# VHH binders against Gamma-interferon-responsive lysosomal thiol protein (GILT): the designs that were tried, part 21

Target 1, 207 residues: Gamma-interferon-responsive lysosomal thiol protein (GILT), of Arabidopsis thaliana (Mouse-ear cress) (q9sv73)
Amino acid sequence: GKSGKVKLNLYYESLCPGCQEFIVDDLGKIFDYDLYTITDLKLFPFGNAELSDNLTVTCQHGEEECKLNALEACALRTWPDQKSQYSFIRCVESDTKGWESCVKNSGREKAINDCYNGDLSRKLILGYATKTKNLKPPHEYVPWVTLNGKPLDDSVQSTDDLVAQICNAYKGKTTLPKVCNSSASMSKSPERKWKLQVSYANKATNY
Key: E = the ipSAE of ESMFold2; O = the ipSAE of OpenDDE; V2 = 0.75 times the mean of E and O plus 0.25 times the DockQ between their complexes.

## First folded at step 13 (VHH; framework vhh_5c3l_4)

Design z4 (from y3 with E100T; at its last look DockQ between E and O 0.37; V2 from the best seeds 0.00; counts 0 for: pae O 2.5 > 2)
Fold by ESMFold2, look of step 13:
Structure z4 (fold): chain B 207 residues (1-207), chain A 120 residues (1-120)
Amino acid sequence: as target 1 above (207 residues)
Amino acid sequence: QVQLQESGGGLVQPGGSLRLSCAASGFTFSSYWMSWVRQAPGKGLEVVSDISEGGSSTYYADSVRGRFTISRDNAKNTLYLQMNSLKPEDTAVYYCAKDTSLGPWEFDYRGPGTQVTVSS
């Protein structure tokens, strides 16, 4: 069944500092504000990776990024609900060297390990590769965020701007979260612009 | 034209069993993940279970794990859900859903559903 929720897609890679900051800090506020009640959040781990003709994946931040992307793809498979998916991925992205603790404490260790250590993780990553490569327009960097299929407007310069865009885009009948009672999409712009450390597409991947 | 038709729902006592079937046509059944989703009265959709193309990977919601078993017969284009030890909270309309070929939890078609009622 179709929801009236706003489609928020994040295309990312696990070792990009900007992606880590966006996932931990900015997306954290989506759940803090209960904005998930009007938002359909989708996470697409692949980012600026490249897929060869022989279907070999090369990740921008090395083989460990490929492994963590696959782990997070497995988490997206393990839980159908976005809150559980996000909770796990935030754990990993807040301390990527501690990812094993996130798996152990997830309550789904066997399912995640079976996916990650088996053939399923590769199938999932190839699906995310296809979805990322089919972006229109093509992404230029990560984190790459779309709202209802459209890249964010250049005017979105803060978490508050993103929240306002989600609230304004919502056309369903569910009662809006309290944060959405703003009369303008950018009425609460922060004192500073985002300082995300984005990673640009088509950079060398094997330093 | 994709067609999904559920059957096997009905009224059952707590502790009882039902077996749901979903007949599929209009697509290559064996190439897609298939799911059972349900909607209890006044509630949103809940993914109950899914199964991969060949059956090697399954998912069960915590609320049904150990009581429900998903299976598929690719030669008959049929998806099944065996439901044992039924509880009143299992009362819902159960839908057979087709996933896309590219990702988990992205349902592009579902059937009209079959009612399961567990009366106390």
Scores: ipSAE 0.534, ipTM 0.807, lowest interface PAE 1.6, mean pLDDT 87
Fold by OpenDDE, look of step 13:
Structure z4 (fold): chain B 207 residues (1-207), chain A 120 residues (1-120)
Amino acid sequence: as target 1 above (207 residues)
Amino acid sequence: QVQLQESGGGLVQPGGSLRLSCAASGFTFSSYWMSWVRQAPGKGLEVVSDISEGGSSTYYADSVRGRFTISRDNAKNTLYLQMNSLKPEDTAVYYCAKDTSLGPWEFDYRGPGTQVTVSS
């Protein structure tokens, strides 16, 4: 097992403004601050989508969301490492209309396309559906973040807060990233608070 | 009880071919994705290939793409791996693995494995 790393899971959906912001602006710090060395980041593209009894998926933001979720699922399958996965997903979520360029520039275009156009993407989405639905407690909105299987506390309202939580949660034997050592100095007011642009699980959002 | 049993491994020269088989029992074979994984000496488990329930979708690791072909016979509850143009780096224990269908690259059962050795 990934010995001692903090488990950070993000449950999200494409075309969700709050999710996009979190992925592009907040989650990036996991890599910028070298927190990825002590963090096992997993992404779950499904969010508030609904799975019918006949295994039809209906996404909160429409069919385009479903497509993008599937694309990102394929990315997660295509690369085994979290950095590559994130890079691609960040690309897509930065410009959802320009997702084709992300695929083209990925270096794994064929693999992604084969997954996306085949039954593999469907399998992956169904898997993420199951994982999302089995959350305890259930997610109330997206982006939904869990740290070591527990939802983030309401006190976590910024990237700095998240960083601090990750640093504090780490019990491994490897050296802590520098940002964790300076966390005492991060007592400064967060430069940016998370926007409350979440998509609620019980509300259809048509953008 | 789920059972998987690999066969067909052996010693071959570089450039040679082998065909692995996996006999499955104890579950509805046709309802699950199946995979071949391998473990080389001193290395971790590597997914080699997987195949969908009906065989319409396949995946190959970059290292084996174009050389290996995964297939299945659901009537016989058997998974196959045709390995052509074998290389020394293909030397490993090869395992048949049952997909959980709950996530990517997740397996709940694996056979005892069959040894594949590629050497001059």
Scores: ipSAE 0.170, ipTM 0.604, lowest interface PAE 2.5, mean pLDDT 91
ESMFold2 (binder alone), look of step 13: mean pLDDT 85; pTM 0.860

Design z5 (from y3 with Y59R; at its last look DockQ between E and O 0.22; V2 from the best seeds 0.00; counts 0 for: pae E 9.4 > 2, placed apart)
Fold by OpenDDE, look of step 13:
Structure z5 (fold): chain B 207 residues (1-207), chain A 120 residues (1-120)
Amino acid sequence: as target 1 above (207 residues)
Amino acid sequence: QVQLQESGGGLVQPGGSLRLSCAASGFTFSSYWMSWVRQAPGKGLEVVSDISEGGSSTRYADSVRGRFTISRDNAKNTLYLQMNSLKPEDTAVYYCAKDESLGPWEFDYRGPGTQVTVSS
């Protein structure tokens, strides 16, 4: 495995406003601040979807969500590196109606489409379903973020807080990103608190 | 038990080539995606390349695309990495890794690694 890095997992679903905001506005800081060097970021596109006994997936925001989740699952399988994965997913989540342009501009259109239109996307989604459903404790809403396998503390209420938590959690031997050295100064009141519109797991489907 | 053993590393000059091999045992080699990962001094683990069970699908990190080629021989339970046009920044310990069946770039096991040093 990726020994030494902080494990940061995001459990989310497409068409979730809070998820979109987090992915587009917050998660990018992992790369902007070079935190990716000490962070193993994993994205899980499934969220509050339901998996029936016959392996049918029902998404909270409808069939379009399921499609987009599958697309993003394919992206995650297509690129080996976190940055490329994120870039594509950010593209999609920035404009969910314009996801086709993301695919066309990806440079890996064929691979993504082959995955998406084939059986692989379904297998990937089922995998993410299992991983999401096996969370301990179960997620209560999305976006749901875990750090080293634990949900974020309620004290984490901003991107800066998240950065600080990542920096503090790192136990590896590699050089810390510069932002981690300045984190002591970031203990000041966050410039921006999270105002995420979360989608609750127990909420009825809205499609 | 799963065993992976890398070989073929060494010292080469910039622009040189190396071919890494990984001998696999203790599992059905042909049923798993396999990966090459590397760790440079002072840096974290980086995924370099992976290959599907039958070899029909290959992926590469941007840093090595066009220079490295991953392949496999399932009859020999062996994974390969052809490294051409090597650069100093390619200096690292290279590991062979067994991927999980479901999930991108997740590893169940990796070998002890082989040192690759690119220096003039």
Scores: ipSAE 0.017, ipTM 0.371, lowest interface PAE 6.5, mean pLDDT 88
Fold by ESMFold2, look of step 13:
Structure z5 (fold): chain B 207 residues (1-207), chain A 120 residues (1-120)
Amino acid sequence: as target 1 above (207 residues)
Amino acid sequence: QVQLQESGGGLVQPGGSLRLSCAASGFTFSSYWMSWVRQAPGKGLEVVSDISEGGSSTRYADSVRGRFTISRDNAKNTLYLQMNSLKPEDTAVYYCAKDESLGPWEFDYRGPGTQVTVSS
C-alpha cells in the first residue's frame, strides 16, 4: 500500500517444501520482530502451476496442491489484514494434511468454505495466475520473493538477511523496529539457506 | 474512466438502519464482482460484503452476518448495502470497490467513501 511500507511479495505453491519452510519459519519472524509495522506482506498462491489455453490449471504437485492453493486464496479474500491472512496460511502450511482443523478454528469457517466450494475460488486463482505470469523477470522457482517489486539478491540467504533488506528498504516515517537499529542483528552470519528444497519452474506462459 | 460514488451515510443511533448506494460508470458494471469495504478509525480495510456479476453469489464478514444485505441493480449500474441493527463498531468510512484484481486486497478502483457513524 501507499503507507510507505516495504512491499514484501511471496509467490508460492502450497505443497512445495521450500515454500512451506519459508512461510512457517521465515515469515513468522517478521511478526516476531515487529517488522509488520514497516512491511506490507502479500501472498500469491499459484507458483509453478500451468494454465492451459482452456484456462485449466495444472499444479506442480498434483490436484491436492491446486485445492490447497484455492483454499489459501479464499483465506486471502476472507481477511483483509496481513496478520490474519498469515496466521491462517501458516496453520495450513505447518501441516497440510490437517488443513480442515485450520478452517474450523479460524472463526471464519463458513466464509472460507463458501468461497472454496463455490465459483469464487477459481476466479481468485486465475487472478493469482495473472499476477504470477506478469512477474518481471519471470520467476525461476518458488518460493519467489520480491521486495518493492525486485527479486531478492544472492546475498539474502537467511531470515536475518531478509530482515536487514526490509529495514534498509523502508522509507517511511514510522519508528523502525528495534531489530533494524541493532548492529548485532544486521551483522550476523546467515542463519541458514532458505532456498533449500525449492521447486523449479518448468515454463509458465504469459498469454 | 472508472467512477464510483457512494452515498447514504450519516449519523444514526445504535439499532438504526442505513442504506448505502454506489453509482458506477466508466465500465461494464454487470461484468464485475463488486464489494463494500470499510475502514474504522485507526484500523485497516475490512471487506464487508461482495456480490457476483449477476447477484447470485454473496458473501458477508462475520461481524455483519444477518444484519447487512448487499444487492445490485445492473440496469441502473448501482450497488447497494442495506445495514440494519447498526452497532457502534460499524462506525467507519464505507467504500464501494470494483473487484478487478482478485488477489490481495488491492482495490485499484474504489470511490471516495461515505461516512457511517453509529452513536448515541
Scores: ipSAE 0.011, ipTM 0.320, lowest interface PAE 9.4, mean pLDDT 82
ESMFold2 (binder alone), look of step 13: mean pLDDT 83; pTM 0.842

Design z6 (from y3 with S57T; at its last look DockQ between E and O 0.59; V2 from the best seeds 0.00; counts 0 for: pae E 2.5 > 2)
Fold by OpenDDE, look of step 13:
Structure z6 (fold): chain B 207 residues (1-207), chain A 120 residues (1-120)
Amino acid sequence: as target 1 above (207 residues)
Amino acid sequence: QVQLQESGGGLVQPGGSLRLSCAASGFTFSSYWMSWVRQAPGKGLEVVSDISEGGSTTYYADSVRGRFTISRDNAKNTLYLQMNSLKPEDTAVYYCAKDESLGPWEFDYRGPGTQVTVSS
């Protein structure tokens, strides 16, 4: 594995308002604050979808969610670096109806489309399904965030809190990003608290 | 146990060609997607190409499309990567990787790798 980096996993689904907010407004801090240097960020687009015995996927927000999840799965396969992956996914989740422009402007349109329109996207989604279903403990809602394999504490209620947790969790040998020197101060007085509208795993969405 | 072993790497000049092979054992080769991945110095692991169980479906990174060809011989439990028109930016350790049928996005198994160096 990546030596010493904090493992940050996001389990989410497209068209989930809380997921969109987290991805667009919060997750970007990983890159803005250079936390990516000490963080191994992985995204898991599947969320509260259901996988039937015949391997049919039913998404909480409908078929469009399934499509977007598949698209984002392809993006994650296409780019090797987490920044590029995030940038694309942020683009899509910022305007889900305009996702085609994200693909067009990605610089990897062919690879993404080949994956998305082919069997590879299906394979990837099933993989993410497995990863999501095997969580311990199971996720209760999305967005579901784990830090070094553990769900975030309820005390983490803002981006600043998350930053602080990442900084504190890092045990590597490289220099901490500057933000980590002031993270304690930020966590005490967060500029913005999360207003996430979570989608619960046991609740169906009617749209 | 699952074993993958790459071969065929080496030093070539720009524009040259190499053919990589991967010998697979310890699992039903024909039941799994296979991939070639590579890691260049200072860069992350990049998926180069994917191939379905039977070989009927292939995928390529944009950077190698038209130059690289992935194939497999299930009777021989062997994966191949034909690399033509090699460029310096293709310099990397190339790995054969196994995907699960309900495959994770990350590779469960990969070989020790073979070095490919493209230099004048």
Scores: ipSAE 0.799, ipTM 0.910, lowest interface PAE 0.6, mean pLDDT 91
Fold by ESMFold2, look of step 13:
Structure z6 (fold): chain B 207 residues (1-207), chain A 120 residues (1-120)
Amino acid sequence: as target 1 above (207 residues)
Amino acid sequence: QVQLQESGGGLVQPGGSLRLSCAASGFTFSSYWMSWVRQAPGKGLEVVSDISEGGSTTYYADSVRGRFTISRDNAKNTLYLQMNSLKPEDTAVYYCAKDESLGPWEFDYRGPGTQVTVSS
């Protein structure tokens, strides 16, 4: 990672309810707790989409998912910093039918619209498809979260456990955020505190 | 091996113009999207403009739209950036990048850059 930052990668799709909850709730707390100072967050919109031999993309939740994945890929291209990228994607994932307001309020409407309505968004999505398909081990569902390249332990299903995993994985020199020294964040729970509505990679929508 | 070499930077007054060039070799230039990216002092890497393989489509950051024009000559393996109405905020090192279908946070193939300084 960048000078010891923890690499946190989220592989997701825009209309999976579990992905929406993870983005809005769990990732939100990472920024609220200033964990971004020790975390290199990367978002990979593609999820359980299928890529045919002629490079046609079919999304698990229909064409609207393909469109929103593309929109979010454009946002990741448009902003250089993690916080701005996250702020936009959280806006969309909080109300996917309201995504146009997110674009209008972003301050980068023309760049996002040009990317989204043109062929740059497709180029970006094919890149995210390659990254998602090259996962080792292959992802089984979304949201699929890796920490320094390793899938998170199935027993880690709460924000507090995610925070602890990030804090424990950090090997850099910068001072740890105060949340890393809290007794609540350093507790490991043997029980799941919440259940995400995951979408399985081997269950495509059939019409 | 992939080689990219930018040129055409310099010192210019606000409102002035510069034309950047990027000579490319070591790959089939016409098969790849190309990008101009810039880095101002103390700031991250900003994607300025993108151009498709054949040059038929272009994209611009909102901060440069209407002032900058990206183009390419696939017969000469050369990428261009015409920069007009330059502002002090355009001061940066400008990089030519081979675009590998990755997000703006990763450009593995870029040149050493050319300095553009806009000051009165």
Scores: ipSAE 0.446, ipTM 0.749, lowest interface PAE 2.5, mean pLDDT 84
ESMFold2 (binder alone), look of step 13: mean pLDDT 82; pTM 0.839

## First folded at step 14 (VHH; framework vhh_5c3l_4)

Design a1 (from w5 with S52R; at its last look DockQ between E and O 0.58; V2 from the best seeds 0.69)
Fold by OpenDDE, look of step 14:
Structure a1 (fold): chain B 207 residues (1-207), chain A 120 residues (1-120)
Amino acid sequence: as target 1 above (207 residues)
Amino acid sequence: QVQLQESGGGLVQPGGSLRLSCAASGFTFSSYWMSWVRQAPGKGLEVVSDIREGGSSTYYADSVRGRFTISRDNAKNTLYLQMNSLKPEDTAVYYCAKDESYGPWEFDYRGPGTQVTVSS
């Protein structure tokens, strides 16, 4: 079951360039390398948004971010499996202006729209807010990635590093993906390190 | 201590109906969203339906919309799921879940589940 899988959480926000890049270009490796078989991937669309005392959400990139976060929250609620969840999120974050197409082609348009247009999306966002705010330690920027509840070490500077960490962290009984057998080779200096344009938590909102 | 207990599951033929109930205790039932979730063999946990605290808003998975109806009786601390026109694809363990504010897609509290089997 999921209890044996590595817990990989991504805390992000829509319209964050670094988040988009990570989601589209890096996170996909979880599926490409069959790491999803040993990884419990969870996505948290809230990021650096602020929640006021009156439960008003202010997103770092403006109202459009809030909308997209809510949409993605609804999608995450709709699909039980992480692959479908990721596919949808990737679709949206690949072209945020084309999010409607993602919904239309999802096969679950009505459920997503009902959630989004109703009060469920609000509930979900508040939930993500709580989860994000309760991080220990607090996130400093997004995308923020935790592995088994711990932020990635500074040594993790590439997708390959992340893969290696996931492989090493797995303590389950199922067969390791092939990529994990080659993890030793990946421990060598990665060809490409992350150069994500992150959004910092302490930065003012940009509308 | 939060407790949820499902009942009403069983074996039914395709096209049949079942009504699930969930008895809740250990928390202010009327203050929380509640959900029905199910897990079919070999599949992940799927949200079937959600209902707001007061019952004014309900949400359904596309696969069950028009067939299932979620409702609640806050006075009785009970959640219901009326399942009509059941299909083999509805076969799963059904769980009543407390939808806490900090758990948008996960359920920290759910009952032990009740088996629903739809088969000819």
Scores: ipSAE 0.795, ipTM 0.909, lowest interface PAE 0.7, mean pLDDT 92
Fold by ESMFold2, look of step 14:
Structure a1 (fold): chain B 207 residues (1-207), chain A 120 residues (1-120)
Amino acid sequence: as target 1 above (207 residues)
Amino acid sequence: QVQLQESGGGLVQPGGSLRLSCAASGFTFSSYWMSWVRQAPGKGLEVVSDIREGGSSTYYADSVRGRFTISRDNAKNTLYLQMNSLKPEDTAVYYCAKDESYGPWEFDYRGPGTQVTVSS
């Protein structure tokens, strides 16, 4: 048991521009500021994909998104630690056309390729589909972010606000990272500087 | 009521071999993927190997590829891990897990584990 950490869940899809920006820029702060010592980060690649009655997955941004979601699910299986998982996924989401280089430079190329090209990736994606479809409340768009189980509102999507919310939610005994004692982390919610380009669930429901 | 019990661990010299077994009960063993996961001292859980329901597909961590072989006997509800060419880095507690786990790393259905120690 690692009790006391802030539980941060990201439900996403690999070709949504808002998901890409959130992963690269906003989540990067968890690791750039060593917030991972007080955060339990979990990533759920599926997003607004649909699962048919015969279990065929259809992704909102086409077959390429399904493939990259599966690749990232394999990475989540391959590494036990969230920093390594994030580093790989940040590589892919920084330039999805260059994903093969991310695999080759990962140090886990064979395991990732076996999973990605085999039936393990499908098993993993069906598991993420179940977790995403069981969200309460159902997600309305991606990136869909929960903090200790509570969805973050649209008005609270800025990078600085994520750091402040993690710092303020932490109730464990580990010494807080230095960023948690800055004026930005202790002030009123910062004004948003930009809005993520989210992808809406088209008539989707939580299955 | 899932029950998993590992056995076959022990102390072995580098280059040696061990065969781990896992007896399963309380669920339809043949309907689930199964995994071996390990935890080295002070470290997180690492998925060592996976095997699907009928055994037709197997997966391995790169650190054990070519040295370890996962197998299952669905008639006996037993999972196996043949561990050859053992290295000190393989020292860990090895767990048999019913594969409903995925990221984030949660192996809710696993046995108590068996210790493998590779030392001169």
Scores: ipSAE 0.655, ipTM 0.860, lowest interface PAE 1.2, mean pLDDT 85
ESMFold2 (binder alone), look of step 14: mean pLDDT 81; pTM 0.822

Design a2 (from w5 with S52N; at its last look DockQ between E and O 0.65; V2 from the best seeds 0.70)
Fold by OpenDDE, look of step 15:
Structure a2 (fold): chain B 207 residues (1-207), chain A 120 residues (1-120)
Amino acid sequence: as target 1 above (207 residues)
Amino acid sequence: QVQLQESGGGLVQPGGSLRLSCAASGFTFSSYWMSWVRQAPGKGLEVVSDINEGGSSTYYADSVRGRFTISRDNAKNTLYLQMNSLKPEDTAVYYCAKDESYGPWEFDYRGPGTQVTVSS
């Protein structure tokens, strides 16, 4: 991670309703509240997929998930900055059926498509598989969020809670975003608790 | 021990060309994806180009496609980046990077980098 920033990792899979909601409605606050200045956000599109011994990937929501995960993997490799990465992922997860428009409008269509249609996407997915599988402790569901390598506490039940955790975790020297100093700067009510439809790791889903 | 050493960088005028080389040692070069990555001032690390183990598959950032060519000589344990039609926006430190076999963002190793400056 970058010097002093809080490491925020999201382990997710496409077509996961809870993942989609979190990405589209919650994770964006990292940018809305300027938390990206103190947060190193990384996205891991693999989730509850299974990796066989022969390196075949089976996704929880079917082949379409695998495709979208691969697409997003390619996109993630394309952009060096987390904001662009997130923007693309948010676009796709906002309308998974309309993902083509996201690619088309990305400004990096060719690179993404080449990766997606080639061997690189597979390489990347296997990488995400490894990263996901090596989590300690193992993820139980997606979306699975880690802060500085640790899963979120059960006390984190809202975006506001997450923001607070990020703020508290930051040990860098740069100025804290305003949201870290005042809860009044929050755009959403702290009463809005997450009710994500998570996808459990031990369940197969037909989507 | 894994070592990567870039060379070939320098100052060049817009439209000029450079050929970067990366000497690799300390690992089975032919077994790994290799990448060129760059970091411009004030920007993050950007993957410029990727090449698979055998060199049969190459990938490019849109910003460099048609101008840059990645290649490798596994017999010489060397990675190359031919950079043509260079632009000021190509100014960066270029790194040779050893990809994890299945790594997405992180590279197992990268060299110290070579400075490429494109300026009139």
Scores: ipSAE 0.858, ipTM 0.936, lowest interface PAE 0.6, mean pLDDT 93
Fold by ESMFold2, look of step 14:
Structure a2 (fold): chain B 207 residues (1-207), chain A 120 residues (1-120)
Amino acid sequence: as target 1 above (207 residues)
Amino acid sequence: QVQLQESGGGLVQPGGSLRLSCAASGFTFSSYWMSWVRQAPGKGLEVVSDINEGGSSTYYADSVRGRFTISRDNAKNTLYLQMNSLKPEDTAVYYCAKDESYGPWEFDYRGPGTQVTVSS
């Protein structure tokens, strides 16, 4: 692109435990470090939902997931900047049952509620459905992460090396963040003590 | 070929009003949601307002609610934004955007924009 920023896309669903962990723990690093200066982060709430012939959406973790995906789609429409979008979505994903307080404390309550309670949220979700369905290759599970359009290796989603991947992919002219020059951060990423609890696209249909 | 052309921008003092228009062609205008988006200097694109196909549903950013009004005339293929009580914070390039039927969030189809400057 114009700045040469690394395109980091996350395709997810709001009630997948692995998605929640990735959003809260791993994505926070691009803002905790100054990686946002070289990263173009985009979030795609839809995940493993199904879209019927008459455009009815069925979410893998039930109706509540559909509603929270729609809420987060509204947040992505409401804020222009990555940091504000992430801050709201992290609030919801940290405690999904507390989502209403995230809305009330956001400074954008009316816009988010109007979108969420109106026909705009459905329009946005159908758009995310199209983007998710058009992935090449098709996603196999969520969280599904692409870097410059290519899916990250499964081991990356089970490890803490997102920082290294972003640093190594950057080809722009902006000075690299300090974290990219750290030998510890760049040379080795520790294996996660736990594996992300991914949700597979071909797993059980919600009943 | 989708064509969108904004007009009506300009320099205005705080508290003033402007009406933006967007002429649309190359697609069935009445079948699509339309949006106004803006880009302040050094900032990303912010959605100012959305309107559904028939004009029965409208949505606004909280920063403009009560001051701006989106409307459309499907017979004339024209989108409007009435901007009242303008503030310096409203200074931006304003773009007319065709929302895809299923939720574009990147605004692939937008016009060249019209500059609104609120100053003095």
Scores: ipSAE 0.689, ipTM 0.870, lowest interface PAE 1.0, mean pLDDT 85
ESMFold2 (binder alone), look of step 14: mean pLDDT 83; pTM 0.850
OpenDDE, look of step 14: ipSAE 0.856; ipTM 0.936
ESMFold2, look of step 15: ipSAE 0.568; ipTM 0.828
ESMFold2 (binder alone), look of step 15: mean pLDDT 83; pTM 0.848

